# Ledger of designs, part 13: miniprotein binders against q56419

Target 1, 326 residues: q56419
Amino acid sequence: MEGRTLEEVQEEVFKRHGVLVPKKELEDLAKALEEAGLLLTEKVEARLKEEEEKLKRERPMRLAGLSYPEGEREARAFLEAFRASYPGEGEEARVLLMPHLEPSRVPEVYGAALAALEKTPPPERIYLVGVAHRPLKEKAAALPVPFQTPFGPALPDLPALQALDALLPFELFNTPLAFREEHSLELPLFFLKGRFPEARVLPLLVARRSPELGEALKVVLRDFPGLLVLAVDLSHVGPRFGDTPLTRTLAEEARRRDLGFLERLAEGEPEAALAFLGANPTRIDGVEVVASLLPLLRERKGKVLAHRLDLEAPTLSAVGAGTLVL

## First folded at step 3 (miniprotein)

Design r10
Fold by ESMFold2-Fast, scan of step 3:
Structure r10 (fold): chain B 326 residues (1-326), chain A 116 residues (1-116)
Amino acid sequence: as target 1 above (326 residues)
Amino acid sequence: SDVEQVLRELIELSRRGDFEKMKEVAKKLVEVAKKENDPEAAFEALIMLGDIYRELGDPETAILYYWFALYIAEKMNDKELEAEALEHIAHAYEAMGDFEEARLYAIYAREILEEL
């Protein structure tokens, strides 16, 4: 719960759980929490300042040993296993859309991305655009430091990042702490670094649609050509996401909406893809990314290589994942 | 005034099953944690208050204390404590006879731990 007040927490508990708290206990708790909040502010501010200072030098791995192997040899075998999980052939990518959810849940979708990377000439740099899962001070942000991976550090493309910063109406390097734990960058980067070990990276997060980001990137990409990667997940359905339990009908609807979105992107019609979702509301991760990058996606035709709706049977929930080459 | 001393008193009262007095001591623990700059002790005190209310047959109030513990864990960016708070919420739902909600919160906690 980021940015929640005591009253908001109480309202959430009441709405979801029907809990009615006695007045005396509520008053005692509120006073204790106010005093604990002052304690937390001091402690948290000191910790956040320390973490922010560390992020000025490098971004360490957070998911090594959990979502991917920590050792280079094991990580290489992991990539080969994921590639083998996809029976098809890839296609060259100028723009790649790939997921950022837990790789073990959708191995064939990541395998499709790896297949596309095999057909793609090694880029000098990768524009890696993920989704902010924490608040940003601005609509978008970047972190200009090496990102650690099992294949060695992914080095930032400082000249390209500086060129991008110069064209934006806001400070690009505005929220380092948002990058401390960000799987929408870390998980795709693992795969990208494994296949293109010499490529520099521009790690970008989008929190809200920023047309100015897309316009600036269009200019920067002319001077600093590279591979554009959109690291986005598709439909989010079920109780885990504040929705009704998944049924067969809802799963079919989620699959159709994911594919309809991806196919419109593949036709080079990103505005039509967004309009399609607007007519049929869904919790597609990455809508703000696509909306921000419209100038880079228009009139680029491509192909959907893979799609899966990953089912969490115990929670009756699902997350869509896909690989799209443009 | 010492977090460790108050924790020892709370453990002893727990062994005796004196839940009414444990409630008063747990509230004092939150105050002492504030004075000693110990947000982890504040988290523990809130979990204990929730557990006490659940044992006293008031799982509705227990959920509120567990939600505040979750809030503190999130502010600390401590995923293990977030999972712990979610597990306690699941236990409170189980005590209310709401087994479907209990199962969902237990799964949320498990998923956080599996991603560590």
Scores: ipSAE 0.000, ipTM 0.284, lowest interface PAE 14.1, mean pLDDT 81

Design r11
Fold by ESMFold2-Fast, scan of step 3:
Structure r11 (fold): chain B 326 residues (1-326), chain A 116 residues (1-116)
Amino acid sequence: as target 1 above (326 residues)
Amino acid sequence: SDVEQVLRELIELSRRGDFLKMKWVAELLVEVAKKENDPEAAFEALIMLGDIYRELGDPEYAIIYYKLALEIAKKMNDKELEAEALEHIAHAYLAMGDFEDARFYAEEARKILEEL
């Protein structure tokens, strides 16, 4: 009943339906729901422990057959089609910012990321930093298991993950269940594994600003060099996100906000990029990731390869996506 | 109970101004259709969608998704998942002020859990 008293529930029913439910009936119903809820809570806790145990071994695909093909051959053709959607050349990346929204909505943006990966020497490991869409026990988390892909499992870099864990003031492997369904890691990983099949991965989620994560990663990257990938989406505008319907003016403002953010990152000025967003930092999910990784982004110059504000005409809404190489 | 019939009703409801939920609903329905070869995953997706609608103050929409999850649990012959779906349905009916239906579903969930 979410904190509501029986008297409040009785009064609400009377106001909405003109029926005065006897208090004893509400008490009996509340007892039945509490009893069922108590038993179900024990069962749910047991199932969550079972799911956590499964996640100690591997992270299965969740979006195969939906956002990308299940079969390796079909997945390879799909990846090549996305590369072909971007007519430009890439640039070598030590840091890559790429989206995590549905790939079919912005194929040329993912194509730009693939172009950058083609120009990048194969890394021994990829630091893949996504956005937590579920609560974490700490500000950030990682899952040290193989992540399944159509191209085979992406293996964890256990020594690098252990080094990172040792430097943090909290347990890094703190919320396995948050990784069970997480598209901000799964979708970029599909493209990264297809391009770098032998690279190990550090799958990291950021829920809230963690400067300690950025400082620790700076240290770990010296001993365990690799590609840093920020998997973030940009502006979220329109009624689908609880906002006003998209107009040409609002779309242009969103494009300018996205590009201003990315251009400042490309200049090696991540604090200026965050400041530029001003009053609307929560409308770009990458803000917490960038704020956490400041030590890795400062004084690193690069180039914006692609940007698109994907328009969803039926809902008069849009999501921004971009590819940035540093 | 019929996925195609429910889909038609949800599309019509989305046109009425439920734009915030339209993409999420469409994506989950497509996912559920594909995951009918994985009924446990389909069950979890439907419960999640129901929970979202209930938290947003639309328990009538939540009930539709919880009932679809219940049908999947019954086809799986999984009594624990069946009880879980029934419990969610009961809470949604309580939120709507439909006490007779809330009591019915809560009692059905309790009976199943006691048998386990």
Scores: ipSAE 0.000, ipTM 0.316, lowest interface PAE 13.1, mean pLDDT 79

Design r12
Fold by ESMFold2-Fast, scan of step 3:
Structure r12 (fold): chain B 326 residues (1-326), chain A 116 residues (1-116)
Amino acid sequence: as target 1 above (326 residues)
Amino acid sequence: SDVEQVLRELIELSRRGDFEKMKRVAKFLVYVAKLENDPEAAFEALIMLGDIYRELGDPETAIKYYKWALLIAKYMNDKELEAEALEHIAHAYEAMGDFEKAREYAELAREILEEL
């Protein structure tokens, strides 16, 4: 392990800038910053323990009044407005890929998802697979509690969740706090619960590829059939995502990669979809979910209903979103 | 520059998930950028430090560093960097479950860049 010491950094600063910074001053500053950080983290840890206890009972709405209306009537009107934004008809879905970014940014993409749900018979349960935006202790996690929505609580399918947990080589319910602020579940769930109010849910997060999750889900789905929903966004380009400012060329590349990925999934070729992306240079977050769920996606043909690359002008960045039925 | 080399190391540590080492390196990078009178590098280092704390599940500390980055952007009179810092603050409030403040900061960022 070749770590840089304070002495090495002090020497480099002197060589490049002609300033000799006393090592003790550097040590004192580093210690002061670390001590300030430690005090704040102690307070945060205490608060997180309280939040974790609350999550043992239910998962409250976090985006109500922001991304969707809090009241049921207003939420229903909001949902219908999104459906109206998509001029096409849907297709019946056994597997639905839909986005999880702010719905108002891509209303026609969410409208396409609603059109597909409109053509889909009500499932007994929904396997809702999102992307973890906070660290998980394992590659994947679930939270077996009611998720509040404006349409009432989305109840967990406890028997199916327990069956899944029993088949996995890790504890499925390993990181409750990851679900506290998780829009990749909350935003799709708003639309799914509005369309299928009686369906139970399996809220699942993937942090990194877990082939064991896909194999276990294949077994569980046979005994507990339901709708599989992949709640993923596509390309993430621009400075907001650690990239250069968005150019026409980068936007065209993002669209090409998004559509190439989705079209290969629609042909029932998820390995080809992953191979097409290579190193995933435009950061499609669906890669980890698709790589985890390969057994559920192979040889299942379908259709891309919608795609948008949404420009976020303030950050010169863009996020891709799509709706795919399989 | 030394700051650029350290920033590249920080990005590589991020890919490995070595957040504790990233935290130490980022704190030192802020100090070096201040010594070099390089406000752009200081801005980048503070955003990275905030991102590290947010990833570690400490959005309260992340907001502290993002607000410091915001002050540097204002000092530089750089509206694009102001908007970037405001977006990071919004993400941190979202992570805390404070969606009202998240929306407030995100809208401030939009207002700034719409005037461009």
Scores: ipSAE 0.000, ipTM 0.144, lowest interface PAE 18.3, mean pLDDT 81

Design r13
Fold by ESMFold2-Fast, scan of step 3:
Structure r13 (fold): chain B 326 residues (1-326), chain A 96 residues (1-96)
Amino acid sequence: as target 1 above (326 residues)
Amino acid sequence: SDVEEVLLYLIWLSRRGDFEKMKEVAKKLVEVAKKENDPEAAFFALIFLGYIYEELGDPETAIKYYKEALEIAKKMNDEQRIKLAEEWIKEAQEML
C-alpha cells in the first residue's frame, strides 16, 4: 500500500474489478494491517527496487500454467486448438486489433486473430500496443527487454525503440514495474510469438491518449516497417463493472457499441469510431489506444473477422472481444 | 504476491462478502509462509486471520491466531510486533 492513497486503491479496485469499495472498509483493513506492523515502507520500497532491477534484464512469464501452457509442445497444441476454434479464413493484416482478456473465454476471437496472422507475411518486428492496468509516470511506456514465452524469449527491437524514444517529448522507458504483471501484453504476445517466432517486439503501454505517440510511431514505422497490433478489449458491462445485472437490453447495447466501433475503424475512420462511442457508457478500454494512434488508423480499410460478448454467469457481467484486420 | 496485491484481492473479496474465501486465502498464506520460512508473511496472515474471526463473532479463535503470531514475533526478536500482538490478544480477551 506504500505509494498508494486509499483513494488510489479504490480507483485501482474499480479499474480491475468494476467495484467501488466503501472507504470505511478500506480504512478498517488498512488500520488492522498498520497496527500489526505490516505496512513496512522500507522493506516494500526495497522489494520494489529489487523487482525493478530484475526488469532491466528480462520480463518473466506470469500467466504460464494459468492462461496458457508452460511447455513449448503443450503451448503449440493450445495455439493450434484456438486456430481450429475459428471456422473462417483470415485476411492479411497491416494493423491487427485483437483482445487481451482470458483466451479460454473467447477462443473463436483469438482463432480469428491467428487466421489473420497465417495470411500475413512474417514481419521483422511487431509494435504491440496494450492498455496499462497500472499507473504510468507518463501517458505511455515501453520496456526494452526480452519477454519470456513458452516459444522462447520475444526479443526487443532496440534500434526501433531508441528511435521512438528520441522522437517523444517524454521518457519512453519510464515505468518498468507497470510491465511486471501486464496481461494486455503477455496474452497477445503468446499468440504472436507462436506465429512469428523470429519477429522482434516493441512492447508499448498506453495509459492516457498520447497524440505524440501516434505521430512518432508513424515516423518510426517508415524506417522500421512492421506489424501494428492493438491489444484491446471492448465493452465491460454488468455488476463487476459498476452496472446493474446484465439484461438482454444491456447486452445488445454492448454488442451494438462494440460492432459500431469496429466497423468505423474498418472504414478507416477512427475519429468517427470514437465519436460513435460518445461518453463510452459500456467502457471499451481500447479508446485511449485508438485515440493515441489516429495517424496510423486513418484511411486504412479492413474487415471485422470476429466478435463476441462473453458472459460471466456468476456475476451477470460481460466483456466484449473482437478481431479486426486493417 | 506483494502486500499491495494481497490487500487489493482481500478488499475485493470483502466487497463480495466472501469471508470464507478470505479465511482460505489467509490460511494458505500461513501454510506457504511457514514452508518458505517467511516469518513476516506468517505474522501478517495470522493477525489478519484473527481479525476476520473477530469480525465474524468468534474472538476465541481469533485469540488462538494472535497467540501464534506472538510466538513468531518472539522468534523474530521484533519488539514492536511482540507489543502489537500482545495488545490485540488483550483487547480480544476483554471482548469475551
Scores: ipSAE 0.000, ipTM 0.197, lowest interface PAE 13.0, mean pLDDT 82

Design r14
Fold by ESMFold2-Fast, scan of step 3:
Structure r14 (fold): chain B 326 residues (1-326), chain A 96 residues (1-96)
Amino acid sequence: as target 1 above (326 residues)
Amino acid sequence: SDVEQVLEELILLSERGDFEKMKEVAKKLVEVAKKENDPEAAFYALIWLGLIYRELGDPETAIKYYKEALEIAKKMNDEQRIKFAELYIKDAQEML
């Protein structure tokens, strides 16, 4: 019906089925389809408003019983098992880059993050920066409500969030619904809350590079010091991500790109890290996060603690994950 | 294979947020996965199809697809996928 006149529809039906449909019946059908579309829109709007209203109070767990245990005792044992999977000692972090990939796929990488957190003094607050997997009304967003975890709710740092909002050219609390199902915040938060149960959080999502966010965060961190966490996965390669099936060469290239990216960040050269990715930066989902946070990453030297390229054999695909302390 | 080609198309459409076109592609993915007797691919295709219908404001149809995914997970005796499907069913039921 879209892009067609009623006369064209009538003619096509006649040619294909030998039936001449009266114009009034086609007009009535078109009206019925338009009304159905309006009703569907009203139904969607009503449900979105209801869900948005619920998110004004709290953000419930979505992945409990799937990616991590729902009970506190089991969650604690799960977290300690991940720490045990990493044989090394951590380094103190002022900035931590960690994955948001399904934890069971890269346990040593999450273990390295836990090791770093063990060497880090408990922060008063955590700036948790994830990647938006749903559209945001602005380049970035935050949700100023408690996030439920098996270790109790991670409480928002309201004064720091308000200070950040005041320094931005857009409303920070702009897309509550984007937080309803967001694993780039929920999965790292499980580990962060398990290690720092008293820390408040600033749950932040980046959809598009926002240098304004990085500049504002630099100011806010001066007055509200805390741990900055970039929850970022690395290379995405293979058919599941629009590439050809994974080969040894493609896997080696992905590993090289991931490590080259992380090592340049570790030297305090985030612009060089972005440039290293060249014409194909799109397959690292955290590139927009790093590009937004340049003022916070420059001239900070650190260490890559772990890196893995997780192979997804059924889809001949892979996702890179790493732990970097700065 | 055919499953890989359809998955590539679905991923590209998901990056654009085109839920109506994703619906058609996801239906094809379910059929191809069942034809190739790939229960894991069929499970994910049904979950994606359910999620698409849920986002389009049709949770009743979403629940049908999630229940089909749940039956596949039960036959696979996969505890994690059973919980995953149950969670999506519960979420869609709350929209009723």
Scores: ipSAE 0.000, ipTM 0.142, lowest interface PAE 15.2, mean pLDDT 83

Design r15
Fold by ESMFold2-Fast, scan of step 3:
Structure r15 (fold): chain B 326 residues (1-326), chain A 96 residues (1-96)
Amino acid sequence: as target 1 above (326 residues)
Amino acid sequence: SDVELVLFELIELSRDGDFEKMKEVAKKLVEVAKKENDPEAAFWALILLGEIYRELGDPETAIKYYKEALEIAKKMNDEQEIKYAEELIKWAQEML
């Protein structure tokens, strides 16, 4: 509440969420949050500085033991189980679009990505482009440190990262803390490192459309060839994402939007893919990534290997996931 | 403390009005507070989680979390927190 009255806050909540909150409850919540903020500000700042210093050396695993096994042997068995969940052989990828959704929710989609990686010659480096789930100081960022995995550390490609930084109108290494808890990089990286243990990585996050990133990457890929991976989820629908509860019609619409988007990308028509989404492009997680990477996606034909709309019945919500090779 | 980091995220999200993200972060805060055996933090995390569900139009789930907070307050023998949780339960019941 930046100098606003409780009545103004109450009206704003009503306008946004259709609920009228009693002033007493808003007062109590605002007071509790303000008092907690004042008490913890200095300690939180000191802790964030410690975490930022750690991130100058390495990026530790955050989801080991939760989304994937911590031990190498168990992690390899887990990877093979996901591969087995997809009955196809895959296709060679120069560009791979894969999800970053919790793997256990869409095992066949990750299995399709693994199938594609089996048909792909081992790259010297992987350009791993995810979606920022925390604010970045710039439109995009990278973290030039080893990322820990159960298969050993995924080492950064420092020469390629420095070449990329030199071509951008902003500092690439601008927000280390955004990488501390970033599943859009960690989850795909688990699968990529398991299949290509020798590949170096450029871990990239996109927060907002950055055409300059796509242009710079096109130049860098010429001198530092590698596999481009877009780690993006598709439709997000339902109350968990601020939308209306999922209906059969909305689920059908989400599936149609996901597949129409992926099929247009597979035709080498990324502008047509973005246009297909119409007035609500932000309903698909990967829009900002695709919009940033247009120069790398044009005229590249490929194949949609898998798609699933994962239904979360308790929240009447769904998230789309797909695997596309270009 | 992990509790301090999660609470910082909640404070930032509350300024943005992102109740769905606040809900996920608040659930994590409840889990961490219980793991660290911090009943004061667990009480406020449960109250906050209840408030978020109420804001999202789910007073039944809000009452569940308020009642859980009430039991923690009773074990702490904190009369003010007991009264606060009881009033929130009464208010949310009127929404049913």
Scores: ipSAE 0.000, ipTM 0.158, lowest interface PAE 14.6, mean pLDDT 80

Design r16
Fold by ESMFold2-Fast, scan of step 3:
Structure r16 (fold): chain B 326 residues (1-326), chain A 96 residues (1-96)
Amino acid sequence: as target 1 above (326 residues)
Amino acid sequence: SDVEQVLYELIFLSRRGDFEKMKEVAKKLVEVAKKENDPEAAFLALWMLGYIYRELGDPETAIKYYKEALEIAKKMNDEQRIEEAEEEIKLAQEML
């Protein structure tokens, strides 16, 4: 959605004046301003500060009209179509692992997650743990504001978030701008809010392994019970991810690593799941989340409901996605 | 290998959105993949040709290439690839 610095300036001018300034002209202007000792980035920094202030009140939808419908009734029909794509009945979840990949690319996988949510009693709160796609000051972060969805705002569980913050050796509510464009939270939240409209949420991002987060969450979940959701994608293979072009051997290796990882988690053996991956050569982004949440995953047995390796033909790359209930 | 070099070239072109050159390189990839007995690369090349022709507004040619990709997937006994190719054929048919 958000482009480069010059593209943000181009959008700002279009919104204010109805004129689409060619990127080349913005590049020429930026060069002229730089030669005069001025930088166009000053205006972008002012815009980012304004967006950070807005994030203190709410997190707006960024992918509505792109990845899911903006209107509530269309969003409901969309959700039902994904559920229909999965032929199984699902199983009750205390912990749910689901993807954050573009939903239309893996409809049966999201359908499996919906099936599990249908079998799950409505939780009072959802601990939604995603992966940071932008740098965080600390290993993890949360944003304690309502997240907008087509089904209404997903309200934060402020007492539970504050209890969590108090147990951590770092400030939990750091790096608000990291939440401005974070699909690892927005896309799963669409499905979760559609199924559990009254549940409050703890929107959490993991950037790097944080064992202290898992230990703190174990304590908080005892006092504030809820559904734990790991919103992670599996293997990332191919040139878009710094790998060789997708071959049959690489695709088979990605599927083997994805399924081996999920199956060990389903046996309640998260350390074995991590050890199975070793150096994580196919870049399963769930590794950092699982490594952070070990105390919450040990000795919880469950079932892999779905798995798919999605081909992105234009880039000769692929991303794995799966649904696991524990 | 020859397959790896041609794949690298295709990736570079795909990042630029150069569909005309991508089309030529993808056809070359089909030939090289068949010569090296690499069914995965042959599947990807045929799939890519289907995608390119559909994007260029030629669903009839896209269906032809997706059907060739489906044949490769069936020979590989790859159920996921079979389902993916069948779905793309259906979507391209809806454009007719």
Scores: ipSAE 0.000, ipTM 0.223, lowest interface PAE 13.1, mean pLDDT 84

Design r17
Fold by ESMFold2-Fast, scan of step 3:
Structure r17 (fold): chain B 326 residues (1-326), chain A 96 residues (1-96)
Amino acid sequence: as target 1 above (326 residues)
Amino acid sequence: SDVEQVLRELIELSRRGDFEKMKEVAKKLVEVAKKENDPEAAFEALIMLGDIYRELGDPETAIEYYLEALYIAEKMNDDQRILTAWYRIFRALEML
């Protein structure tokens, strides 16, 4: 009953439902809701503390049985089906940009990523950089625990994570709860662990531009070489994202901006890629990750393997996804 | 078994934001859950239907589904589900 008096609520109920609720009953109801709100807050806080403690031990699967199969055999077959959806050959990746959008929506884009991983020698570790979908206490965060997958746990590279933490002006392990439900890490990790089962992982989230993260990672990658993965989605357009309904013109603009961004990254020109987007009017969420990782992306030439703008018909909205190897 | 299948379809559609198909599948889930005497599934489907109608700017229809969910939660004597339904009702009333 936020922002309304009991009298206003009584009047609305009468107007909409033809029932005149006595003031005493509304007062009792408002009190019960306030008490329930306090109890719910206390229960939610206790539950969040319990979940945070569990996250000190491991990060469980949240999307198994929904976005990918929970059984190892079925998960292997699932990977093969995605690879088969991309008719081309991959290229070796030192840096891989791949989506974190629901895989079933863009199977050929994930297939292109799998093709690149087939051509890539197994890394000792993967620097997996996703986008924070929940607030972080700092610009970036990591969670130094095993991440469960159908292929077994993806083990953290603790020495590399500690080396990274030591170089940053903020505490790296600052927001464990942000990792409890984070598809920008879980979905790419499913594919990466299936291809490189022995690789350790640095699960990293970027919420806002952190040039200090890119500078620190440049130093850490020298001593702890590995595969850098940018798990980012591209344009977000349409009413779901604050735009007008998707038109041919808006869809063409989104595709142009996605491809222009990826092609400039492929030329080893990440500053030009960011400048091309300007104010980022189609909301490419990968901008904050790219802006953070500039020192790792400069002068690395590569190839765009796949791109798709996936249409969400009932909402007249769309999300862009792509695979880029550098 | 049928409830589990329909629920999985509904969760997948929720991620895609296909509200019209979600309405259709959620209504089917309510029917199947009631037929199979699965009050937990019926509650979840009714809350989802209410949330869809609220998102589409129809809080009156949302309240009808939330009230049905509340009735089921009360029969289950489930405090958390009772609170969930009540909060949904009051959020929808704030939109009127």
Scores: ipSAE 0.000, ipTM 0.163, lowest interface PAE 15.2, mean pLDDT 81

Design r18
Fold by ESMFold2-Fast, scan of step 3:
Structure r18 (fold): chain B 326 residues (1-326), chain A 96 residues (1-96)
Amino acid sequence: as target 1 above (326 residues)
Amino acid sequence: SDVEQVLRELIELSRRGDFEEMKLVAKWLVYVAKEENDPEAAFEALIMLGDIYRELGDPETAIFYYKLALIIAKEMNDEQRIKTAEERIKRAQEML
C-alpha cells in the first residue's frame, strides 16, 4: 500500500508544528529519494545484521564510563563503595532479588545485594533473569555468549543453557538484538561478576509471563545448581512512566505496594505477592518475572534486606528498588 | 513506512549540508512516528543512524539523530530508551 504524499506530510507538519517545508526542496528530495530510496533502508538493515552477527561472539559493555567505571581498578573501588554504603550484614542467598535501575540512585540497595553475595558460597553458575526492554520473538530469551565487564568476561554456561533450551517449547536463543542494549542484565552483572569472578552465567530475559520457563528452570537447577538472581525494579510512578505527578500519598502507596510484594515473597508465597498487587497500578516490573518463576519461589523463606523509593524531583517520578534474599 | 521515508529525507539533507531544512523535517519525523504508533522502530533507526554518522567522524550529525531519538523515547515514556539516547549524546559530545 502507498504511504503519505509529500504534500500531505508538508500540510501535517504545518498544522501540528506551524512550520512550512519549502515545496521546491521537497520536490528535489522526492526525485533524489526515488533514485536512492533503498540506500538508507539497506544501510540500516545491514547495520542491524552486522550487530546481530557481532552478538554471536560477545556482548560488549554499553554502560561502562556511564553507570560504572570501565577500568578494572576503578570498577573494584566503585563496587566496594556500594558495599560500604550498606551498614548491615548480608544473609546467604539461594535466590537473590536485586534492582537493575541506575546504581548511583540507590547505592544502599546494591550494597545490601553485595552484602548477601559476601555471605553466599561462590556458585558455579548464576541464573540471571532480567526484564526485556525490547520485543522478544518469544516470551523469554537467552544469549549464549561472553558478556564483557570491567572484571573480565562473564562466560555463558553452555551445558546448562542447552539443557534449558531442550526443555522449552520455543527456541531459547531467539532474539540476540534484544541483548545489545539491556541494562536489566548489564547492571546486576557488574556486581555479580565483581563478587563471583569464576561463576558462569545464564543471561535470561522475560518479556511476558512464561510458566514453562519456570518449570524448565526447576528441572535444570536440579542438574546444574546455582544462584538464581531476579534483576527487577519495583514501583514505577509519575509522569516519566505515563502517570500523574507524584504526591506523598502516591509515594506512600508505592512503598506499601513494594514492601507488601517483597514480604510475601520472603514468606515463600509468590502467588500471594502477585495477588497483593492486583492490577499492579504502581507498575512493579518484577511481576512478569515472578509469575514466570513461581515453581522456584514457592516455600522459600527469606528476608528483605533493603528497600528504597528513589525520587526523581525534576520529573516528579519515582522508582522502587529492593534487595530480597530467599 | 512513513517513518522510513522521512528518515531518507533527513539523510539526503545531511548529504547536502542543508541544516535548516533538517530541523524542519525532524519535526515531521517526530509527528509521523507518533501518528504511526511505530515509535520503537523510529527510535532504533535513529540510534543506528546516529551511530553510523558518529563512526564516519560526524558527531554533530550523530547528536542531531540521537536528540530526535530522545524526543521519541520521552514521548514513549520508555526509561531504557531515554537512557540509551542520553548515553549516545554524551559519547558523541566527547568527540566535538
Scores: ipSAE 0.000, ipTM 0.200, lowest interface PAE 16.4, mean pLDDT 81

